# Designs tried in a protein design chat: VH-VL binders against Large ribosomal subunit protein uL10m (mRpL10). Part 306

Target 1, 224 residues: Large ribosomal subunit protein uL10m (mRpL10), of Drosophila melanogaster (Fruit fly) (q9vpl3)
Amino acid sequence: RGKINIQRPKAPHYERARVVAVTQPKYPELPKAKSCFKTRAERTQQQQENPYNEIIAREVRNWLDHSRLVAFFHLSSITADDIFRVRVQLHKQNLHLKSYGSKIIEQAVKNTRYEAIVPLFHSNHCIVFSPDPEKTAALLRIVRRVPQMVLLGGIVEETMLSRNQLVAYAQMPGLHAVQAQLVQTLSQAPGHLIQQLQAHQNSFVQVLDVHAKNQMNEETPKST
Short names: E, the ipSAE of ESMFold2; O, the ipSAE of OpenDDE; V2, 0.75 times the mean of E and O plus 0.25 times the DockQ between their complexes.

## First folded at step 18 (VH-VL)

Design mb7 (from la2 with heavy chain D105E; framework fv_anetumab; at its last look DockQ between E and O 0.43; V2 from the best seeds 0.72)
Fold by OpenDDE, look of step 18:
Order: sequence, then C-alpha cells, then structure tokens
Structure mb7 (fold): chain C 224 residues (1-224), chain A 119 residues (1-119), chain B 111 residues (1-111)
Amino acid sequence: as target 1 above (224 residues)
Amino acid sequence: QVELVQSGAEVKKPGESLKISCKGSGYSFTDYWIGWVRQAPGKGLEWMGIIYPGDSDTRYSPSFQGQVTISADKSISTAYLQWSSLKASDTAMYYCARSFLYWGEFDYWGQGTLVTVSS
Amino acid sequence: DIALTQPASVSGSPGQSITISCTGTSSDIGKYNYVHWYQQHPGKAPKLMIYDVSNRPSGVSNRFSGSKSGNTASLTISGLQAEDEADYYCSSYTSWSDPFVFGGGTKLTVL
C-alpha cells in the first residue's frame, strides 16, 4: 500500500479537479476600510462643519469675551454626581462651569487673542467662567476639594496666568483693598512730606530761637 | 472675625410656634451655607437642614422635612429656624453653623439656642 | 437613618495617644474624602477639629490628626491633655439629598 505522499499529492482526476475548481470559495476581498487608514487629520477635515458647532463656538467666544475670570481644568475620571455638586457650588459663587470639545474650542478661539489656550485642550477639560475676578479665591477653594479637577491655568483681566500665578493672584488682596491701600499711602505721602519739611523748618526756627535767646542773655549786662 | 450669634433660650408649650435666629457677621453672609443642627439633651448631633442665603436654596434632612422651616434674610445676615407647632420632643439645643461647601465642614458655629417645650 | 458608628467612650492618660474611630459605609466614608471631626465640650458648641479626613483648621493643635482607611475614619489625639476631655463627633458627606451625617459621638475621658 503506497505511502501517500502528503507533500506532493497526485493531481486529482480531471473531473474532480473541475469540481474543486468550481467549488473553491471566492472570498470577497475585504473592503479595505478606507476609514481605518485615514489619519486623524483626514478624519477631521471630512467632518463637515456642523452648524451646531459654530453656534457653540460662538457661545464659547461670548463667554470668553464677557468673562474677567476664566480658569482651565483638566478633568480626571469624574462622575456625573461629582460634576453636579461642583457645578452647583460654583454657580453659587457666580462661577460657571462649562465643558466643550477641543475642536469647538479651536474653532472658537481661531484668529482671536485666546488662540494660545488651544494647547491646553488635549484631553477632557472644563472651563470655569466668571464676570468677577474677585471670585478667583472662591474658585480655588472649591476646586481644591475636587481632586478630579486639575487647574491648568487661567485668564484674569485679559491676562493669561499659569497655575501658580493664578494661585498667587487669589492670595492677593482684592482690588478694592489694594486701591484703599494705595489711597492711604498716597494720602500719607504729602503728610509725611509736609511733616518732614515742617520738621526742618521747625528745627531751624528752634535753633534760631535758641540762638536769639543766647544772644539776649549775653547782652543783658549783669548789673552788679 | 467670623461670628454666628443665635437668639436666646426659649421656653414654650406644646402647640406653640417658634422662630429662632442666627446672625452672621465678619464674612459675606450670602457666600456661605448656614446649617442647622439639633442636639437633644444628652444625645448626639443631628443635621436638620441647610440654606444658602444668597439665593435661599434650602434643603432639609429627611427626618426634618416638613417639621421645620429654614429661611434667611440676607439684608440683615440672619438665618431662621421655625416651628409651626412645637412638640415636647423638640426640646433640644439648636445650633447654626457655617459651611462654604454644600458637602463641606461646618467651620463656625453659633453658641446654640436652647428650646424647652414643656406642658 | 444612616449613622456613622463611633465608640461610645475612649479613655487615656495625659501624654498618651488615643484614636477615635468612625465607621461608615462604602457610600459615605468609603466613597468620599469629606469626613470631618468636631470637638464639643460640655455646654459648648461643637468646634471643627479636622476637615476632609486630615486637614486642620487654623488654630487647631497639631496634636489632632485625621486619617481614613476603607470605610473607617480615625481621629488621633497625641499628647493627651486634660483639656481634650470632650465629646467628639465625626461627620461625612453621603449624598446630595442627605449631605450631612453625624456619628453617635465619642466621650473622651482623660484619666
């Protein structure tokens, strides 16, 4: 019984070969999912500007333009409940927590003075807006209790601040306090100057008086 | 300096109404929560409710919901706790306390108001 | 009613370190780091001693410290003094609908 050569099988009979040829499954070439090879850039370009995104971008711009305090945060894994708690608490302080997609932010700030903030939005982020820069301390106080919110930086009075600068700003006395101090300092300055000027004059007068008294005492002949 | 000053001790009869007060000073009254805490004689602390005077957002413990009313007058930096009809079981010390956060700590406390309800 | 569990009483000698435990659930102490400790002397209002598990307010002695493990928070008082004799209460955030839950309190006696 001849060893079946498994490596070189004898060609099948002509009829069998025909049947095998006809019955070979033609596997359709898997459509090269063009979508899998599209670069992130190509995918983003084909995203037809959703009119909705434009509206949201305008909203973002509006917030930026009308806010004197803007803070940018990275959001770690946070629950909806946690976000809600924080949002409510922030809102109580006239701080408005918003979350926007990076693309929307990019669109919103394109060709604006805020374009420099785009690199901050690479992951899950949120923004806090406020018309009141004095609420910076309150903001930081709140978010310090929320470990999922990581401060990245902010804009205060149209000035971009780093995280550390924002913290420092929050520790500063309020504008009114500083103004009051300034006014006090300014109000004291003339007084001090006057005092100094008067002190010299008074000292001079005193010296003159002493001199005059001494002269008068010398001119009074001891009437023996 | 931050201070919460509560109204004086009250002696009432069952069925009477009562309103006690807590006045805040030394801070922005509208920027902090005011909570009310009950302490029955020889017992522990019980949270009753909380109010944000800035917008009058008021929340109650389930145990005290409908039993008391918490309110605030921001114009005079005063929070209130009131009963429409007192019970003997309402005999307790009542504290008001300040919290910056809704979930936060009570950092300043009033001196307490003793309410005695006896027939 | 969700209550935090504290020992009824703890005692120590002057100079010793004592620890008061506060046990909750996975829905309160186990979930959040919003555990607070209050000291109450007889006839006085409570005083905040620790907030957010381990933070001390200004004016609170460094002898007081807080920690948390699992569902249990702990208040440690080192160098026990006679003035530390008081009731101690823990508190924790639980939910938006019921944000404040207190423990039953622990009476600390200094022997």
Scores: ipSAE 0.859, ipTM 0.941, lowest interface PAE 0.6, mean pLDDT 87
Fold by ESMFold2, look of step 18:
Structure mb7 (fold): chain C 224 residues (1-224), chain A 119 residues (1-119), chain B 111 residues (1-111)
Amino acid sequence: as target 1 above (224 residues)
Amino acid sequence: QVELVQSGAEVKKPGESLKISCKGSGYSFTDYWIGWVRQAPGKGLEWMGIIYPGDSDTRYSPSFQGQVTISADKSISTAYLQWSSLKASDTAMYYCARSFLYWGEFDYWGQGTLVTVSS
Amino acid sequence: DIALTQPASVSGSPGQSITISCTGTSSDIGKYNYVHWYQQHPGKAPKLMIYDVSNRPSGVSNRFSGSKSGNTASLTISGLQAEDEADYYCSSYTSWSDPFVFGGGTKLTVL
């Protein structure tokens, strides 16, 4: 437990994001019910809680907790077959495309530092999760060829990034651990994060110069 | 830098088996699809199938389903196209080519392998 | 295999511009912008010239450009040169089962 058990990268025909989101995983039934002394009100309350919402919200929490890269997209109208081919392509790079209802996202991030992402989910959307933040460049390379997916921003190493910050992060693949720590420091900035990143680009020149001299072609740098 | 090198020309008789190869170098072999494209003499390009060597995900054109086998050995960065029983109509030039995306372009091509099947 | 429709032949004089058409359906060129163009000289492997309708890979001359309208994609070669004489193929994504449908090819002759 604690992990989303996604066993099938071999995507079946017509796997819809909604179907995946409502699929009941191996998790046990979440609500704790007291069957012997239940009243009519308790039975109605238990039924109204809908255990699928709790299971799906925990799935989202587990993805957030175990993903060092999370990217949020606006999703325009797209067929199930087209989502399927994109999901298959992303999965080959250890990138996991998901979609959840905004109420489920609200439940998953309530009372966490990620609560600020909830407004992103009031419209049609999708999320990409990955344990590999170095896959950010591969993600953007794939998605720029998918017009229906528009990058809104993301989370790298538990730090929220704007669209422009995530794109900038992807351009520095050999410095992911250092970049994530630096971005985490910048997360204390208010809604002017893009402006602050642009103002601080000069402070990163020395690090980029060292990377350019030592390695220019590296997708999987060491984390430790 | 990026290079796809195919095995040499083959002359075969109908009914014989054949396995031709395509070796990729200069890139991460497991991050790209390898497709096979047929070109009969004097004819156009015809897609046969594609494989993702990283997980062996293999897809075939409906026109070639069941007629060939596509495989890969990622330990030596090599993809294969195989016939169990050649026909005279299999006489053609066969190319391998790579694509980053399943819906994308073939950005690098092998030099081609001429297969001639005649009595 | 189903081919996208291309003219069998096109000709032009050095320095002129020519356009090669590639007509598909609402299921391929009309649905997606995943249209690619390849050049093939005699005895050589195809070479990618244009991808995603209009994008030119590095190392391809800016004389090559692409566009699309409705179900028809177009490859335009300006400033025609002798070495442009070759066969040209378009391709398009259509579905998961058949992602690489090619046109029948167009022989370009430089007069």
Scores: ipSAE 0.769, ipTM 0.892, lowest interface PAE 0.8, mean pLDDT 80
ESMFold2 (binder alone), look of step 18: mean pLDDT 93; pTM 0.946

Design mb8 (from kb12 with light chain T94A; framework fv_anetumab; at its last look DockQ between E and O 0.41; V2 from the best seeds 0.68)
Fold by OpenDDE, look of step 18:
Order: sequence, then structure tokens, then C-alpha cells
Structure mb8 (fold): chain C 224 residues (1-224), chain A 119 residues (1-119), chain B 111 residues (1-111)
Amino acid sequence: as target 1 above (224 residues)
Amino acid sequence: QVELVQSGAEVKKPGESLKISCKGSGYSFTDYWIGWVRQAPGKGLEWMGIIYPGDSDTRYSPSFQGQVTISADKSISTAYLQWSSLKASDTAMYYCARSFLYWGEFDYWGQGTLVTVSS
Amino acid sequence: DIALTQPASVSGSPGQSITISCTGTSSDIGGYNYVHWYQQHPGKAPKLMIYDVSHRPSGVSNRFSGSKSGNTASLTISGLQAEDEADYYCSSYASYSDPFVFGGGTKLTVL
């Protein structure tokens, strides 16, 4: 049984050769997409300032300026349905999910205090905006159940926070609760001080009273 | 503490209307969904519908669409389930339950309202 | 109506470990990690025992655990106690239009 020479296969029978020749897929010459060989620099230079990009950039700036909570997420492959589901839930919590291109973000934050966020936008990303920093816990609760959304970090009360810091922030009691606690603590402080001051005075008075009573008892002559 | 308190048991006749209530307390009522779940005697749990009191977004199970009306009054932290015309087949225990997410778990449940529809 | 399939009944002795299965399809249990388990004692409201396949709410015993493989979710109760005798229901997200699909329930008897 002759070893099939895989390196030099015998020419197929004429009929088979004809069929193979006819069935050979004509691969269209891949359009030399000149654009694929353009350096990143060349691609960026040819990006004609699209007036539309400026409008969107302005929108992004507005969101950033008016938000007290901003969270940045990497967005992995997600269905439109899943995005919609999450968006609706976020919206109900006054959390606004937006997605912008990296270039738009760069343009939006250029020469602003937000310029440091640019490195976060190397891939598919989404941003959640909220005017209410207290919704951080709600945000994390929602997105924790969405594996396609990976928290990268955020801005809370004009402070940039890492992922871990944002998680920690969400676990803190609300501002009102903290304020209430502070007020309680402050209100108790004078009371405690007064109590302490009064305790000493009261103790002193008690000691004096006892002493006075003892003296009076000693001065009462046993009337024989 | 989070609590859902439902209205008391109802005994009705076929054709009568009914509205039962579920009052939430101990949490922000407008930030959570309230779902209604039916349990017929000796049967399993059936989701009927759900409402978000914050904006009154209401959704129904296909099986209950048009059969019941779910509503909420956020001012008094109360959700409602109502029938325009009761049937004998509506005899069941009805539970309200809280969910943070539209697709989430029901983490707190009301005590249930028994509705008996008999001629 | 898309229903999740549970065994009608399961039984175990005190101290044993038992597992209740919940079988769905690729569009529900197999498609999402939104499987929940509820315990219901006779005449009582359901209680959430497990959410999102394996997460335990606060106050729920660590004897309860959840898992999922393929289209089947499982509730495991270790160290079975008399108080565990109840009906158990699984639920899963299926679609946006039908976010809450329940299983038929499993009656757990402690022998």
C-alpha cells in the first residue's frame, strides 16, 4: 500500500482537477485598505474636526461638570438588550449610562481638571453620571450583577477615586447619617462635660454634707 | 427594619371588585420594585406583575395582563393589586415582595393576603 | 408558560446534606446567573435563601448554598435540621418580558 506522499501529491485525475479548479474560491483581492497601514499619527491627523464631535464633547463636559458622581466602566461584549436592561435600572436610580468614543472624551476633557481620566478610555467604555453621590451604593449594587461592566474608577465630589476607594465610599454611611452622628456626638460632648463637672461638684457637696452631718451628730450632747 | 404589610384577608363573590394593598416601610419606597406573586391553594408561586413606585412603571406577566391592575401610591408607600371582576379561580394567597432590580430577587415579602372568591 | 423543573419532593435525615435541583433552559438558568431560591414554611410567606445562584442574604444560615451547572441550578442544605422542612422554590430571569419564572416547588421532608 504505497505511502501517500503528502509533500508531492500526485496530480488528481483530470476530471477531479477540473472540478477543483472550478471550485477554487476566488478570494477577492483584499482591498488594500490604505487606512489600515496608516500610523496612529496619520489617522489622528486626518480626523477632520467633525462639528458633531464638538457638540458631543460639550455634552460630555456638561455631564462632568454637573455630576457629583461619575463612574467609569470597561464594557465587554454585551447585548443591546442587556444594556437596555441595565440602563433602565440605572435611570430609575438617577444614574445615567452613557457611552462615548475615546476621541470624544479626549476632546471633552482637554485642558480641564478631568484630563487625568483619558488613560481609562483605551477600549470600549461606558460612563455613569449622577448628580447624587449617595447613589454610589446603588450603582455598585446594580453593576455588580452585570459582569460585562467592569468598574475602573470614578469621581465623587470632585475627587478621583480608584475602584477600591469607590467601593469603600459606597459602604460609608450617607452624609446625612454622618452629619446626624456628628451632631449627636457634638451635642453629647457638652452634656458629658457638664455631667463630669457636676459630678465632681456633687460629690464634693455630698462629702461636705456627710461631714456636716457627722459634726452635728457629734455636737448633739447626749442629754442624760 | 424593612417591612411589607399587606391588607387583611378578603372574602368576595364572583363578579365583585377588589383592591388589596401592600405598605412598605423601613426603606425608600420609591427606589425598589414591588412585585405581586400569586399562590393558589396547594400550588406554586406565580409572578403576576411588578411596579416601580418611583415612576409607576408597571409590568405584567403575560398570564395576568389585562386580568389585574397594579398601582402604587408613593405618598403613603403603598402598592395595590386590584380586580375589576373576581372569578372563583382568583382564590389564592397573594404576596407582595420587594426587589431592588427588575430582574432581581425578592428580598422581602409581605405576609400575604388571602382572597377567597366563592358563590 | 416557561416553568422551571423541580423535583416534587426530597427527603433527608437530620444532619444529612440534601440537594434540590432546578432545571431550566439555555434561555433562563443557562443564560443568566439570576437564579434565586426561596423557602416557604406552611402558612408563611416565602423567604429568600439564595440569590444570584450562590449568594446568601444576611441572616440566612451558611448551611444553605447554591450552585449552577449548565441549565441546572442546585440548592444544597447541609446539616439538615427539622426547621428546614419546607417548600423550596427556585426562580430565574428568563427575559425582559418575563423576569420572574418560578419552579414548581420542592417539598423537603426531614425524617
Scores: ipSAE 0.754, ipTM 0.880, lowest interface PAE 0.8, mean pLDDT 87
Fold by ESMFold2, look of step 18:
Structure mb8 (fold): chain C 224 residues (1-224), chain A 119 residues (1-119), chain B 111 residues (1-111)
Amino acid sequence: as target 1 above (224 residues)
Amino acid sequence: QVELVQSGAEVKKPGESLKISCKGSGYSFTDYWIGWVRQAPGKGLEWMGIIYPGDSDTRYSPSFQGQVTISADKSISTAYLQWSSLKASDTAMYYCARSFLYWGEFDYWGQGTLVTVSS
Amino acid sequence: DIALTQPASVSGSPGQSITISCTGTSSDIGGYNYVHWYQQHPGKAPKLMIYDVSHRPSGVSNRFSGSKSGNTASLTISGLQAEDEADYYCSSYASYSDPFVFGGGTKLTVL
């Protein structure tokens, strides 16, 4: 359950370009780091390769299925060298920085609960995937030092969270410590466990609601 | 609580090899870069290179590429700076320091290792 | 060979405010906000005083502040004390090949 088995069977250029970029600093220009500002010719080429789009959409679906943490960012103009150093730093924390076209994202999440994320990808964007929701704090620690990446929100344990909710989640005490207390309480009294879980649940929801209300900077990227 | 402890002062002759160490404690050693910074007597700070002990990702300043070897042994939370053949111009104080980010600050420094190369 | 420019020395009397400059280019200080300041007393290791232009680490006196304008970053020490006498170094990210560029250092003398 802790492992993400991410297989990319037929996109070797993405995978090898990433490995080469990590191990060979003499290749600073990674053309796949930018998103959203693709030329008309690049968009047309993607339409001409529509069977390839199905393979990429399955890759996105696989990432979503195997990632307990997904974070969405608006991406301001950034050099290939700068996005490369950020990708390398994130990767060291098992955080995987990706970018996909809006049509591919729409295709990947069609008829799923995640269709609501599609509007986030109409602007220049990037996504961070990880199997480790405990890495949310590390992710935020890294990206707060990257002005070009603006957090829009995320998915943690299959729950969609706003920007403020994700920040609040990262500040909470370790989930594993809370889980250990729940197991111990469950062994003692089922009725008392329900009462305590409802109290903790209400406190958790109230924390998320308070942080969401205090931040009115949650904007749809395409409206700016 | 965070501490970087370096090996003791060294007096060497030109042509000798040397390996100095930097042991980190009080933090997750594999989650931080360890950088090496040189300070010649009476001179300023010069960045030499950096390593991420978690995966051994190692980068060198262009000024020091090929002149030193940086390594780490994560099992004992220790980073190393090594010369195969010392020169008199290698006489300097050498610091290790940690950084969370490749573009970040050195927030904790070792006490320094004085290396003297003469005669 | 790649360095940030600092004045060689600065002096001030106790109680005064002083400012130490660190000048780079549009590729480092002008292009990023990753400017850091270190204090080094004689015979001792450097100590981080300011990071990311203006942020103080825990335990650093609020007498220390930082700013930048264009390609020049500044460290300001208010209420100067004898213990502030030290060498001060700035650093900046410049590129993937040069992530830790240091200035030449400034000797602060408290008169």
Scores: ipSAE 0.790, ipTM 0.903, lowest interface PAE 0.7, mean pLDDT 81
ESMFold2 (binder alone), look of step 18: mean pLDDT 93; pTM 0.948

Design mb9 (from kb12 with light chain G31K; framework fv_anetumab; at its last look DockQ between E and O 0.43; V2 from the best seeds 0.67)
Fold by OpenDDE, look of step 18:
Structure mb9 (fold): chain C 224 residues (1-224), chain A 119 residues (1-119), chain B 111 residues (1-111)
Amino acid sequence: as target 1 above (224 residues)
Amino acid sequence: QVELVQSGAEVKKPGESLKISCKGSGYSFTDYWIGWVRQAPGKGLEWMGIIYPGDSDTRYSPSFQGQVTISADKSISTAYLQWSSLKASDTAMYYCARSFLYWGEFDYWGQGTLVTVSS
Amino acid sequence: DIALTQPASVSGSPGQSITISCTGTSSDIGKYNYVHWYQQHPGKAPKLMIYDVSHRPSGVSNRFSGSKSGNTASLTISGLQAEDEADYYCSSYTSYSDPFVFGGGTKLTVL
């Protein structure tokens, strides 16, 4: 019984070959998902301006305009649970965590004073908004314990700050404390000046008094 | 200086109601969580629950859910722990403690309130 | 109830270094770096000694240090002193629904 050569099978009988040829499944060429080879840039260009994006862009602008503290973060892989946890904690401090697409941000800040922030949004990012710049320390305290959130920079009182500057800002005494210190310093200044002016006058008077006393003592004849 | 001051020791009978207090000072009371921790005599620490006085968000340990009520009055910087009906098993030291983060550490603790429930 | 496991007691001589372990699970200590250590002297309130595995609060001696490996956190006390005799508790975040779990406590005796 001849070893069936599995490597070179004998051609099937003509009739079988016809049947096999007709029954071969014509697999439709998988549509080359054009989308898989489109560069991120090409994908972005075809995204028709979604009216929804405009609405969101307006929202972003509104947040920017009404926030005195804005912080930008790179967001690494984070679970929904972790985000929720952080969001809740931030919210307790009147800090609002938002995430927007880069395109939306670009659209939102186009031709505005915030246009300089666009380069910060190359990857997954989130933004924290607050009407209270005094919450900067609280923000940093929270996010320091969230390794998935990397501080990139921020805007405080309409001033763009680097990461380091933002950290430094958070360490500064509150505005009220600084104001109080200023007031104290200013209030002490006149007093000090007066004291200095008076000190000289008083010293002069003392010297004069001593001189007068010495003169009086010299004029009192020792009545022997 | 940050300080948590708790109400004095309580001696009660089973079935009685009780409300103990924890007053915070030296910090923004509304910006921190206040947790309650129970310690039975000779036993370890047990977390009971936590409240954020700023909005009165309150969370309970499953073991204490429905057994106690935690509340706060931000106007006087005071948190409360209350029982509607005390049991002998409620005899313990109760601590209030401050936490900045919901998942964070208790950085400041009250001096504790001893509750004794005996017939 | 998810409890963290601590040794019941540890002892050391003055000047020695001792370590207290706190073992949890992959859902708590293994998952998060939110492990805290508390010291409690008899009749006193607990005091925070270490937070977030290895961070010391202000005023806490540098003799206290914390670490974590896998599901086990460790508190190390170097240069053991008589004043260190106390109960030590670890705690960890577990979930949003149950954020605080304590260990059973470890009694440290200074011999």
Scores: ipSAE 0.809, ipTM 0.909, lowest interface PAE 0.7, mean pLDDT 87
Fold by ESMFold2, look of step 18:
Structure mb9 (fold): chain C 224 residues (1-224), chain A 119 residues (1-119), chain B 111 residues (1-111)
Amino acid sequence: as target 1 above (224 residues)
Amino acid sequence: QVELVQSGAEVKKPGESLKISCKGSGYSFTDYWIGWVRQAPGKGLEWMGIIYPGDSDTRYSPSFQGQVTISADKSISTAYLQWSSLKASDTAMYYCARSFLYWGEFDYWGQGTLVTVSS
Amino acid sequence: DIALTQPASVSGSPGQSITISCTGTSSDIGKYNYVHWYQQHPGKAPKLMIYDVSHRPSGVSNRFSGSKSGNTASLTISGLQAEDEADYYCSSYTSYSDPFVFGGGTKLTVL
């Protein structure tokens, strides 16, 4: 296990980030302003008001950059003990459960390719990160018995996938490299070529949709 | 296909040590919890503890903390239950069983190891 | 540690439906759907019959079903057969420190 050492100890990384912030200069806090027309001094002071937010946002960016699997969940009300047991179980599969404020997520993904995920964090949520996209099946096997976690979608090999696409991906682990290559080709091909590929692949997509629908009917969480 | 095979019956005297085993086969041993369950003669089932052999994460029932040691050797797909000093009250059938989830069901059980402790 | 209450015994005639209850608290059966049922014949290891209140593992007869209402889970055996005569145990998740609580067991006698 050589790369991404900070990913493996990331449960401590939150505490490490807090220690770093304590050793930095402390500026007076300001109430949040509604105004979009601020002076230079007000802008500088507001940026310094929340140093912990930037540190945590950098940690989120680090997770996003070094995870080949990212899954997004709506999280209904759950006790700290219950979320802890789920986090421990996920960790056994190299799946790292995290939760961040929506403002921190917005700050973390601003001006990045991940900006499309921001609407997912309007509600109470959690995120699962992993360097191992092959663990998607294990992830779904675990969370199907956690009704408080409702899958919204994910990112696999830098490609955004809907809930149904992620479920289909998990059912075909032997095709992971082929699927990633096909998705990359479609996203980079001319529009005419994409239309030809989509027409040829409609029967295969229909088969995947039937399999994903059957799997989703079995794995729908009980939480409202 | 999935099988948990336990070591044979034991007859011991009070004060002796004992280590019994549970060997898993037909599945990924390191991806499942192995739990130990006691059943005294004519009595019900009691959970003793559980281990995740993949990282040796071990948890004990409050009733058995400090009374037994649970361990695993993932290189030979084997979990262990160990006493340093047996008591007559340790006479029971001991089962190992696997669970995928810490909050889940025991879906496969070993055949049991009868431990008899008497003078 | 026994925190789930089951009747000591239940009896029924072949072909009848029988129900075994398992009563816990609002902290276990009332809170979670992680209730499981095991069948144990004399001298044999327990066998999983029902998990997560109502789900049957592969290879378990559809005569076995489970349900829950409030703090009480129930195992129902329809079309009772002689081979169903055994001890039945429920279990429930309660907390991280004590995740596996068993009931006291119910001896089912087929008359």
Scores: ipSAE 0.690, ipTM 0.859, lowest interface PAE 1.2, mean pLDDT 80
ESMFold2 (binder alone), look of step 18: mean pLDDT 93; pTM 0.948

